# Miniprotein binders against Flagellar motor switch protein FliM (fliM): the designs that were tried, part 17

Target 1, 374 residues: Flagellar motor switch protein FliM (fliM), of Caulobacter vibrioides (b8gxb5)
Amino acid sequence: MADELDDQAAMAQWASENPPGGGEGVNEFGDFSGGMGGWDDGGGDGASERILNQDEIDSLLGFDLSGDGSDDRTGIRAIINSALVSYERLPMLEIVFDRLVRLMTTSLRNFTSDNVEVSLDNISSIRFGDYLNSIPLPAILAVFRAEELDNYGLLTVDSNLIYSIVDVLLGGRRGTAAMRIEGRPYTTIERVLVQRMIEVVLHDLKSAFEPLHPVSFSLDRLETNPRFAAIARPANAAILVKLRIDMEDRGGRIELLLPYATLEPIRKMLLQQFMGEKFGRDNIWEGHLATELWTTQMEVRAVLDEQQVPLSRVLNMQVGDTLMLNATPDSLVELRAGAIPLTRGRMGRRNHSIAVRAEAPLTPAAKKAVQKLK
Short names: E, the ipSAE of ESMFold2; O, the ipSAE of OpenDDE; V2, 0.75 times the mean of E and O plus 0.25 times the DockQ between their complexes.

## First folded at step 8 (miniprotein)

Design x56 (from Q8 with K57E V59L E60L F63W E64K W66F Q67V)
Fold by ESMFold2-Fast, scan of step 8:
Structure x56 (fold): chain B 374 residues (1-374), chain A 101 residues (1-101)
Amino acid sequence: as target 1 above (374 residues)
Amino acid sequence: SPEALKEIRQAVEELKRALQEAREGDPEAIRKLEEALERIEKALKEAEKGNPEAIYELLLALWKLFVALLKAEEGDPEALSKLLEAIVRLDEAIRKMAEGS
């Protein structure tokens, strides 16, 4: 609560200092590496895939550099900063979005029942506040949640794509004129149709990330005013993915924005190098992930008993009290890997250790999990 | 690469010697040096397996060593000299690994 209140106050102050739409969001000189935020220095053509601010570098390293007020910058520090940035390219993220583009092409063709081609224009880094100021209005902004990452992202749909989707889904007739009226807000029907498309895209995003890490992306809300789409502080760095959707003689753009904080829990996975032609094109990530999982050791727990007990019983428990388990020495125990029940077995003894001998076949859930590892 | 792994191993040995010589240094600096040493040893083990994440762990180790050096600047001059030597060698190893792709 306290952090949420503080974030709301910071965003309100930012909104008052930065007019809606921004107008001026362009940095001709976007190199403010003085710790102010990740910069997309413009140019896009030769820009690094991601630029981090100093606070993000400090956060990544898991420590506070409060004592770094010194003017004694060494050549070693410059080298370390340069090396760190060079490996901050998140190579797997490019593969994620390449997969997303392929999935979206198929999904949007099915969604529209029309010819659709999706292409990736650019992946770059930008400050969140600069992005909100750069959004071409009018637009629909979708605030979505990455459930397992416990954080948010933003997806922007431009006006041209909105009207293209509306026209296609409502069976637009030949010679439709004046489909876009400048200055009017989007209607309920337009918002609902675009929402359905956004839900398709978010499902594809989940599929694109699945080989690397399971993440469910769910739509939180739609906004038409960037001021109300605040999911991060203005100075926070984010990854901006620009996608183009071509539908014969119509279409438009979708922009996906993921704050650095949203990706931090899976950063180590994203830094993995792509091994190119060694893996199959259509299952490249499944091959890579499967190889890693085959070498992974899992914690297996033996559960003797689970019982529901009144809270008063637990609160009255004292040292020396006996908790009776509803089990005998001959009872079968359940073997689990995380939340997945694997099998049931009998407790025993092997030389110096307690052992469990499997007495039942693998559960359907375990069989499904094993199939994904082979 | 084999050359990079050799240099990382040498840097680990030099860092271990520096820790032995910095007996009464800043307790906070010594703790950070120990953390960096553990991270470098982990990275070396992963690099032997061909794990590309080893490069990332080495970068984190270099940064922690740099921070520790700044805090220990009023400590034993010989220990600080060896720490600088280890940092330079680790940086060279990272460069060789990066260029090898």
Scores: ipSAE 0.000, ipTM 0.235, lowest interface PAE 16.1, mean pLDDT 64

Design x6 (from E1x with Y42Q Y45F)
Fold by ESMFold2-Fast, scan of step 8:
Structure x6 (fold): chain B 374 residues (1-374), chain A 96 residues (1-96)
Amino acid sequence: as target 1 above (374 residues)
Amino acid sequence: SDEELEEIKQRVSELRDKIEQLKERLEEARKGDPEELRKLEQEIFELLLEAWKLFVELLKAEEGNPEELDKLIEEALRLEQEIRKLLDEVEKMRSG
């Protein structure tokens, strides 16, 4: 494990010193990728720099910019460190939440037996205490545990979504009548139905994380008062994910809060934009090619052998002559789509047909062809 | 209606049978087969969703014999607990 961690650290160091665009990959799609780093935060740094210049007079009037408690963070470095914390991005986490949205759309359609669309409104950073103070009440807050990360997260369901779920599941009579009473406590039935929806979302979150790192998310408790949902110190930074659930002319919002402390054990995996993009992209290409081959008709050829033969030998060939193939009965055949090699496999039988079983991963040429279809 | 109550009773019986089938499959599953355990976890969760839908239908029924409905609600809640235990077991087997 130590050797594996050292290799990952070396790769991360190389990636930070050599941003994508120097070879095959992102640079193949454009000449201007070098300074951008696939939507780099350069604009945010420029904006912060501009704000500090405009507020220069306030600094001269004696406003404390660094605080008395941070002797180790002097001058410009303290300001830069504060800005970097506020703008810390986790690129792989954004991919996880995109996957979560797709999974939730399917799961919630099944759960409600109705037409549901889930969309991602925003991903931002916030201090935990500021978040708790900003929650519109009434709401249901779900404190959940990320088992393998040995820490907690928070999921907030707004009032509109609570009554939409109750209305859809119970056929409109109980939920809509109850919605007319402002500030009332939620009933046991309403809480039970919302709890089940939350459990569906937490199951989808586990599935969304599966390709990156297996994490089980289990519901710890439901709260209606933010004071009892404290899972981090008020000053601690957290990632806030805002999701909109649309159910025809009704719906509401789910907000997912993950404290930085909860994600810290896997932070290096989440920050691997270059390596994660390369490896995740290869897996996506393989999945996309499989889907394309399943839904689209195309000609696939199985090639047993390919040889260079002198023209004189071809011209002098007679009926009964033997052409020796450079292959054995156990040799792998090459599967091709047009001029593009896809994979290699073993020839066999399935029912009354000849079949080829793939025994090699997709070729680099096949992966590039899938990318070209994008 | 009596016909709707009989349909619900049949679905409760079917749910009970599916729980027993999943219990047998979980006992036979090897801890070293992550793909079978993943498939079992998904099927157990889908069965939990079926149990929740049945419970919602029982809450909506409100017509008929109250004693019969109470018994069916208690049975549905018991079956839900059994499915939750199976889900917890397969999750523990998958995490190691």
Scores: ipSAE 0.271, ipTM 0.722, lowest interface PAE 4.2, mean pLDDT 69

Design x7 (from E1x with Y42Q Y45W; at its last look DockQ between E and O 0.38; V2 from the best seeds 0.00; counts 0 for: pae O 1.9 > 1.5)
Fold by ESMFold2-Fast, scan of step 8:
Structure x7 (fold): chain B 374 residues (1-374), chain A 96 residues (1-96)
Amino acid sequence: as target 1 above (374 residues)
Amino acid sequence: SDEELEEIKQRVSELRDKIEQLKERLEEARKGDPEELRKLEQEIWELLLEAWKLFVELLKAEEGNPEELDKLIEEALRLEQEIRKLLDEVEKMRSG
């Protein structure tokens, strides 16, 4: 009880110190277009990354006004409620989860002795009670403890992944359709195998956090009923990380839930700018971060020309129309990583690929960015 | 097959040897070297994963004497317990 009150106070303080992105009067649906990772490509522009398009939202609003059905009202309410919980920008946490995905891909391939790909769907904020009510059953819920943070987190494994793991590990032994019937209790061996997978994920989570702050994640218990997985009050906010585990034609999802109260002791570390002024001041952290970032893939774009064009010109473009670029076939292209120009080069071809031959040294901006990484 | 069972027995023996090697290395390790302890923790963790794979392979085996398979499963579980104990010890050294 006392810990729950402390958690609520901590979250209120967290929220007051970390107001929602966009400031006062931000679009309630702005969270649907949020940027991913610590790389902000072209600023806050994320319209192409929206999980819902404007036409779908407008259509739903139209149904509410015209049809006035209970189902239409419920749908709109669900969208509004989802938008009310803003994702707080935590640059270091995004780096941690990117690292986690890479570690999990390697670890789960080893664990299953099969081809596994892990991907991050999104990072969002949710009220704890709303999350528990949203869990598709049956599922296995792992209550784990973050030892050094003296608090708990929750990891959810969906039914599809549970049966995929069991099938992969025990493949070649008699399996029956009865073992995959929804709503039956999980067997002892199914729980043991899933528990081992959960321990792999928790070990990788510890490794992912190590450059930022050492945290040991230990499994407290497995639950199959969300009512027994309560680690926070229903109104308390938490960070929800949705991971997809793809094993060819099978797989499923793992969801990681971390209450803000659990992260409060390291909140200041999570708010550090990995490419900002604080990055260059911590030599020990810089070493670990440089290693992580140096092995991280980045998107590089070759830009032939940039022009400001009236929106009407773009919207009225038809097949066969010609857009004139201020460039010739012999013009140099600019290579960029996000908003940072790296160099200039000449476009060509090498074997079966298009290539750019660098004809200029790294720009001062790129050199400064690389120097901060080293 | 009889050959598959002998291969499993060899892997059990190899796990036992690796456990003893890691025990000796952990006893030599110092709390003042975080990098060495990190490497030891990773190696112990990898050995735990090898023990889990062997356990699964034993569960899938329908070859040989059932009594012999049960003894090997029991031995694999004992080795897993020893590896978990080593993992707990190195984690305490790193956090302690």
Scores: ipSAE 0.508, ipTM 0.816, lowest interface PAE 1.8, mean pLDDT 71
Fold by OpenDDE base, look of step 9:
Structure x7 (fold): chain B 374 residues (1-374), chain A 96 residues (1-96)
Amino acid sequence: as target 1 above (374 residues)
Amino acid sequence: SDEELEEIKQRVSELRDKIEQLKERLEEARKGDPEELRKLEQEIWELLLEAWKLFVELLKAEEGNPEELDKLIEEALRLEQEIRKLLDEVEKMRSG
């Protein structure tokens, strides 16, 4: 309750310091009657596939802010414009970030000397300006350069993770770390600790991209004010990757923001349907899917036998009637989740309970059902 | 303790020796094996993590001569800067 009021007060103060400048910008709707110049059928010189500029990307993604910037941010248009962020699914990018999560899990365990769990919460598309305005403060924003892509990205570390890393790494011993003083500037030590964590993550990001394309990531600077982390125009489309880091009773979030313009040089590679061999995919998705399937309570039915009988026979059943099943102790039992056959197994006993030992992998139908949840 | 301080000094010395070995190997790797450059980069990163752990341990030290701890902290930071220069050199060798 108190904390929600302070966040609203900070947002209100920020809104008061940026009054909408009443620029009387003349609506010269320039007539876009620019003729479709004929595609002259000129010969097969290797069309150097022109890298799209950001404005071309934004237009392709429906981010065309040709609308006067005041009215489109309010009401139904803001909802439509937020929903019109057509996330171009980059299937290879999901794989890169799955690899990143694994690398980070190992690296951060080595870095903290504690048990670290790293998870991918979401990959989404967002406008750069909307992202900067959505960052909970206090935070550390790392501007980094993708060297081979000749462009920038943003890595945001939330206050919870900053505190958690400082506390794990300093062990609460320096009494300055123990008080989460909200709104205090980060100390030089806290900044150095977070910078090193960011450098580890950027290294892991390099290693995550390596099977797709070699990309080096260098830290340019750390910012605490989102206004100084401007790597793109407010209108520009970006991919937002939300990572969660859990360290027992501690943790927080890392967010990676990659403008579409930064990824444009490798966009074709990112759009490729996954050729499974390079990323060792079978183990990744089986592991994560197994973990998610293990955490979800699902009713599984073991079907021993199915018989078609006349309704009259069912209605005439009495207490004490013997139903003969066409099942033996060696018969395969079908495991079903709802209507979806999962696998087949043999019925047995484990301790005091009836058990089914799966003898077959997940059915193609079950695999396909799980793939549609993506 | 004085023993812990000597152990830290020994670790600092070992890090210096590893840095010099990696510098020599990096100069030899200029001959253009990309796989050797990749191995060197990995070893340099592992060394950076070791130097970082040492820096954090020094920051955690509650007991000892403050002036000697401050010198070791400055030395650990210098080692980290040298290791970073090796990373920058590897990156230049890959881009070249």
Scores: ipSAE 0.204, ipTM 0.656, lowest interface PAE 1.9, mean pLDDT 72
Fold by ESMFold2, look of step 9:
Structure x7 (fold): chain B 374 residues (1-374), chain A 96 residues (1-96)
Amino acid sequence: as target 1 above (374 residues)
Amino acid sequence: SDEELEEIKQRVSELRDKIEQLKERLEEARKGDPEELRKLEQEIWELLLEAWKLFVELLKAEEGNPEELDKLIEEALRLEQEIRKLLDEVEKMRSG
């Protein structure tokens, strides 16, 4: 029976659950870092500093984590509120960007005098700093201003599209792959031609927004170094729209990034039109809906690993057997509500309890499930 | 042959004429219908696109005197700047 407790602790050592017991079993996640066990990926050793800076840690997290029961309810509330906000806004933005790709197909065909097709690959949410770090270089980043919204956005043009546009406009072999020129600065003419393409896209963006709310988009500057395109704080959330531009044997990608702060002045308009599609409910029902979701309880499970094993192996399993998991203490853990994956996170310790820090946005399945709640 | 250069010269002249027509219409439309300003803005935008195409054609021209081509390129850029000023003006009139 002592072996039984040790085996449970051994299996939990990788998962870091803490069931009752005081034996040699691992009852806590290891504290090898001297503080939060792998809680922040960028943190080095400094447990004494972290302990001495408890108020700083709480301030960086932006909330009070003193109770595990209240923490759990607060965490679920934050997940529900995030999904609700996404539900209330995303369909209207999809309409705008569907219009954008149709307009761009026509405008870019005219601009290039070539066969161009524009496709919408993805609309997602991303942290601004993560986006800047993810841009494959070389690229051109256009900082543009949304005049009526009094704020900025980014439009990124990849290298393949840059040279495809230059080749199409200045001649060369039509229908062939764009010639890549590494290490060379863009000429003045190349920059002018790409800027003109960008201005066509921004004009189409204005037209795409016009039925919803008139917004003018003007080019502020072009950058080739992402560090000079910092229009938002790294932690700020933004909408990322990925567009694919297909031209016979060439083309590339355009990415449009709009910080949520830039969209804030029209957020109420986006919410009202969404609620109008739902039979024109008043804003009083938005408050009631949020309160209803806030009081809902749901069970969340942290899944360390999932394996398929023969049924005979399961039926013959005895106390003391070891089941190896394909996970480490630093592996991402999947958070689920029933069969619906919510997000992924890292295991850690808080107040000598095992905790999971979410490190990914809500999955599409989780967003759909929250939208179905009545 | 040099026939392409003469076509480009004609297009530059036509662009100048269209710019002057739009200047006159913009001055007359200053107190006009918001819908008329929207139509005028679209026409100015289309003219900017035409100026951009003309600039590209001048860059691709292999025929003719290099000094004449440089003069035409400078004129096309000057006309583009005039069109951009018209576009800025109509955009301010619509937002104002």
Scores: ipSAE 0.629, ipTM 0.878, lowest interface PAE 1.1, mean pLDDT 69
ESMFold2 (binder alone), look of step 9: mean pLDDT 78; pTM 0.739

Design x9 (from E1x with Y42Q L49M)
Fold by ESMFold2-Fast, scan of step 8:
Structure x9 (fold): chain B 374 residues (1-374), chain A 96 residues (1-96)
Amino acid sequence: as target 1 above (374 residues)
Amino acid sequence: SDEELEEIKQRVSELRDKIEQLKERLEEARKGDPEELRKLEQEIYELLMEAWKLFVELLKAEEGNPEELDKLIEEALRLEQEIRKLLDEVEKMRSG
């Protein structure tokens, strides 16, 4: 009884940290009565733009083919076109998720104190209902809120990853080996460990979006039954991001689902293309929005001279020997990041320190490398 | 080892000191610029990750007195929860 009361107290604490976010729906009509908008900016007369079933599409297509309708303004053609689910490519999301993968690799390595590799498997479009029906169970579903977007998303952690995380964190002499999650409720500590991992991922998602638009992602609730994770109508389209988490011989999958309705407020930002030097400095990655894209420091070396010398010459060097550099104080110094030349500059002094003032634009190799990293 | 246990105790003490410093800075920042609150939020999050890393290292520890390790594990989790409360406070300050 004492243990059950402790579990109840822990659940109360968890609930206070994760208050009901209304994601369960505030009405008895479920998905149909939810205040869910369409993908379009206005939402508007969404019924006319709703996804039709295949029989309705086939019926309308048959009628259209029998008509002499070369005009794209015909109502029937517009209905058929709006009924077709198409993936709208959002170029900036690919860059955001590439950044997310890098952030998650570092964060999850720190979280587990173990080797972790994160990779992006796929970005695709799916109907929300089809996704919920496809989730391998058992799993943990995290309903999260995108605060500034005033809408929700889903994060799914598969059983293999849950088992791997719990086992890695509790697998030492101080812990106990995790049992399979199938067929039993999670213990308080197992739930805490998985919840903390999800919160780390949501913080990384915030960091990944920051250069484009500040968005706070907060965990609303954890669910184990997909029926209680409804955040959109079954017919509504969503972006599905599949992430692989590799932990040596363990690991699993995290899937991120973002309804198009959730992304609508920032759709114009996400449609922007990354442009190279040919298109000027006013594109998103070279302009003000890209200024904060680089949050980590890069090591830059100022190379005065590079010489290839035989190993025997190096081994025969003695204290007092002179190595002549093929450079003068007036020579331009090459600034490098690893093997990549960035620019050239002039040596100088500032407050008795050695300084380099850049006098040349970034090299083509540096510009190409920057484009690959963004 | 005894040397590793002393190192862990030192890290716990340092976390406790950093938490107190962040509490003081957070109280001062109630009159601050939004940029200062943003920096403080980031520092609190970094400290949260340090506390979590210590907690995980303790869970994985195979050496030392079990009773002493249990006490350190409980303390590390308590500090993590305290830092999390500070993170919630700074987030509320930023939202209004």
Scores: ipSAE 0.224, ipTM 0.666, lowest interface PAE 4.0, mean pLDDT 69

## First folded at step 9 (miniprotein; from x49 with K53R D88R S95R)

Design c1 (at its last look DockQ between E and O 0.39; V2 from the best seeds 0.00; counts 0 for: pae O 2.1 > 1.5)
Fold by OpenDDE base, look of step 9:
Structure c1 (fold): chain B 374 residues (1-374), chain A 96 residues (1-96)
Amino acid sequence: as target 1 above (374 residues)
Amino acid sequence: SDEELEEIKQRVSELRDKIEQLKERLEEARKGDPEELRKLEEEIFELLFEAWRLFIELLKAEEGNPEELDKLLLEALRLEEEIRKLLREVEKMRRG
């Protein structure tokens, strides 16, 4: 919480210091005039949008660990470690990964021939070395290349997902493969199955980026040891995307790691708050709205009948009086959340409870009300 | 069963025919309609799933002639690799 707020603040400052445009805003981050060597003052007026290298990005993000000083807990290093740049500065990246989740849901359903739910757990920033050290083993690490960006990323598949995919695809019939034997090396068949899944995800990642920028992702290699998946320096900043894949009673996680240097060529596009209609806004909101509607506990009232009666009649009601409703067992019941009509349904029984079967979709008023809460 | 084996052989043949049709369409699409290339990429990707399902079904086969099943597995893998070649080719055309 505190550390995440400091991360967001340090991020907020870096974007304010590196605005895409103009003026000499005296940002109070002191003269870190440390030896970025010869910017030779070649007076060419062409603001050549120089793509920053990873070391330049790391320095701007404060990830430069080059100081031999033992006191990792104090001063600038604590600010730097708390300045893990929040991905919230790349609002278009969130839209890309929301698109990825939708694509993957369809693709993995086709791949497994089972019901698959894909969700985005979080996006965060992390040091590459800290990421590699955090990976629970056994795992499969896919090194992939972003072709148009001329750089690499990492896709990590956790052991739970590996076993789940193998189990779904092989149906447990070919014996012991589905048994999580801790520390057993993956078989050739398990690697092939997981490789195919990774290739599907990388294709979906291409399709997810397409509205923003055409980027193709090619699998370079699979690694089982994080030490051999070194695509960046340990100090280098990266974006970490955590995805969850649920297949009824089984599933696991995919993690995507994109070094900031990999995204640098498209950074300006990622910083855009609004890319308009190209991302199919309605579909993102519909999917997320659907998920939130499923998770949100709402008090729903079933209204069987409404009658206008004189107050005198209400005040004269006694215990034992019979109220005649202008409703039958087959009458449509209106479902309301507060004052908002949700839908209409028929009253019935399910097991031991009274139930209402919805016979109409959510009312336009209900849809519009939920959209306004965001 | 021999009937299931013939059905699998028929599916392999149908996949081959679809691959050749997509190759022809891809050669025509070199004329540069981005939307046609996108559709072709989607169709090639769907075909990759068909080939993959066939491969998985063959891997799950408990009964049959092992030598014939191994042959069909190799054939399914070859088809899958051809489909991936098409996918890479359409991807290259979409970048160009």
Scores: ipSAE 0.235, ipTM 0.665, lowest interface PAE 2.1, mean pLDDT 72
Fold by ESMFold2, look of step 9:
Structure c1 (fold): chain B 374 residues (1-374), chain A 96 residues (1-96)
Amino acid sequence: as target 1 above (374 residues)
Amino acid sequence: SDEELEEIKQRVSELRDKIEQLKERLEEARKGDPEELRKLEEEIFELLFEAWRLFIELLKAEEGNPEELDKLLLEALRLEEEIRKLLREVEKMRRG
């Protein structure tokens, strides 16, 4: 689960600094180099510019999906809706989830009488079937209904959080290590306590939506087998929100899954930017401006050597001619964006691709050029 | 132990009284002031925390008459469900 976050952080660092964080630059540079003319396998999901471009193109071509939200799951319209919403960025949802995190921090502190901090790890798109297959077990899956949207969502509580909540609420009544034998079913008491936490989260989710559109979230059932939580077709796209709950020396994760079909009735409200002033004007403004700056893509070249050669040799060059370079396979190559040198690095191999590992800090010229872009 | 049990009984009685007061306020709020319904919903939800804390204290009780403790535990669960019913009702009223 943490691997996606680390990869996204490395990409963001490259936009302002040439060396990747933590020494991982090979796939990042390959991804950036492979993505300069387009998107790499992972780039489209993290950049959000793909969703904006697709929606803009569809609108210009007159592709119209206007219709009642209750028809989202019918034949052709349901197929079209699932494909379109899969690549659509929903800015107001990001603001709702930021508000949710603040509300949950307060409510869970009250619920546990303990110091709790809730943070947002990740918002992403995922196929519903892929998500269900990815859930580490044991876990508790809460199926909930968004009443005004007439559809369902899923709230998944990982094992660490389940036992953390039980420990905090019961004060270690049953003893610590013996109560966590892996693979056993959760007891009735453990399920009750987790259900109460889930109800707090669903109430906070309702409050987080209120400035945009009133939505009530009611708990439908708890499941421990993902097979019984099939609220959408496996191929349907959904938004996945990963939340981290920290409590001193314990904690865990809650994941909120909302199929795009569930959100369809309020899709236009979720696309609005200027309504964000209701949630916190500085957060929305700063978030969008920063995202635009970090989304800027530029071509990076790995320069092996540079020599001055008589024009006549270039014009008379034939297949088989040799041009000697002042470089060895172990020599540092210069990474450039246009005429601006960014850093130097070593060539290497990553799987079946050539990659460059940055070995020097970002040059002063590159830092100056980045400041001009701000 | 006996003092703890009597304190718990008093808190159960107080919870019942608060639930009845909220039921009466909910009936009066049917004239539809949206702000009063929102405040009532939050007050009902806050009462869930009180019921949940009472349940936890009963569950953690080590000493006392087991039959009386079990009876009080079941009563706390019953009151908790009553509060959930009130919450669902106010949510329906706010939907219109």
Scores: ipSAE 0.578, ipTM 0.863, lowest interface PAE 1.4, mean pLDDT 71
ESMFold2 (binder alone), look of step 9: mean pLDDT 80; pTM 0.768

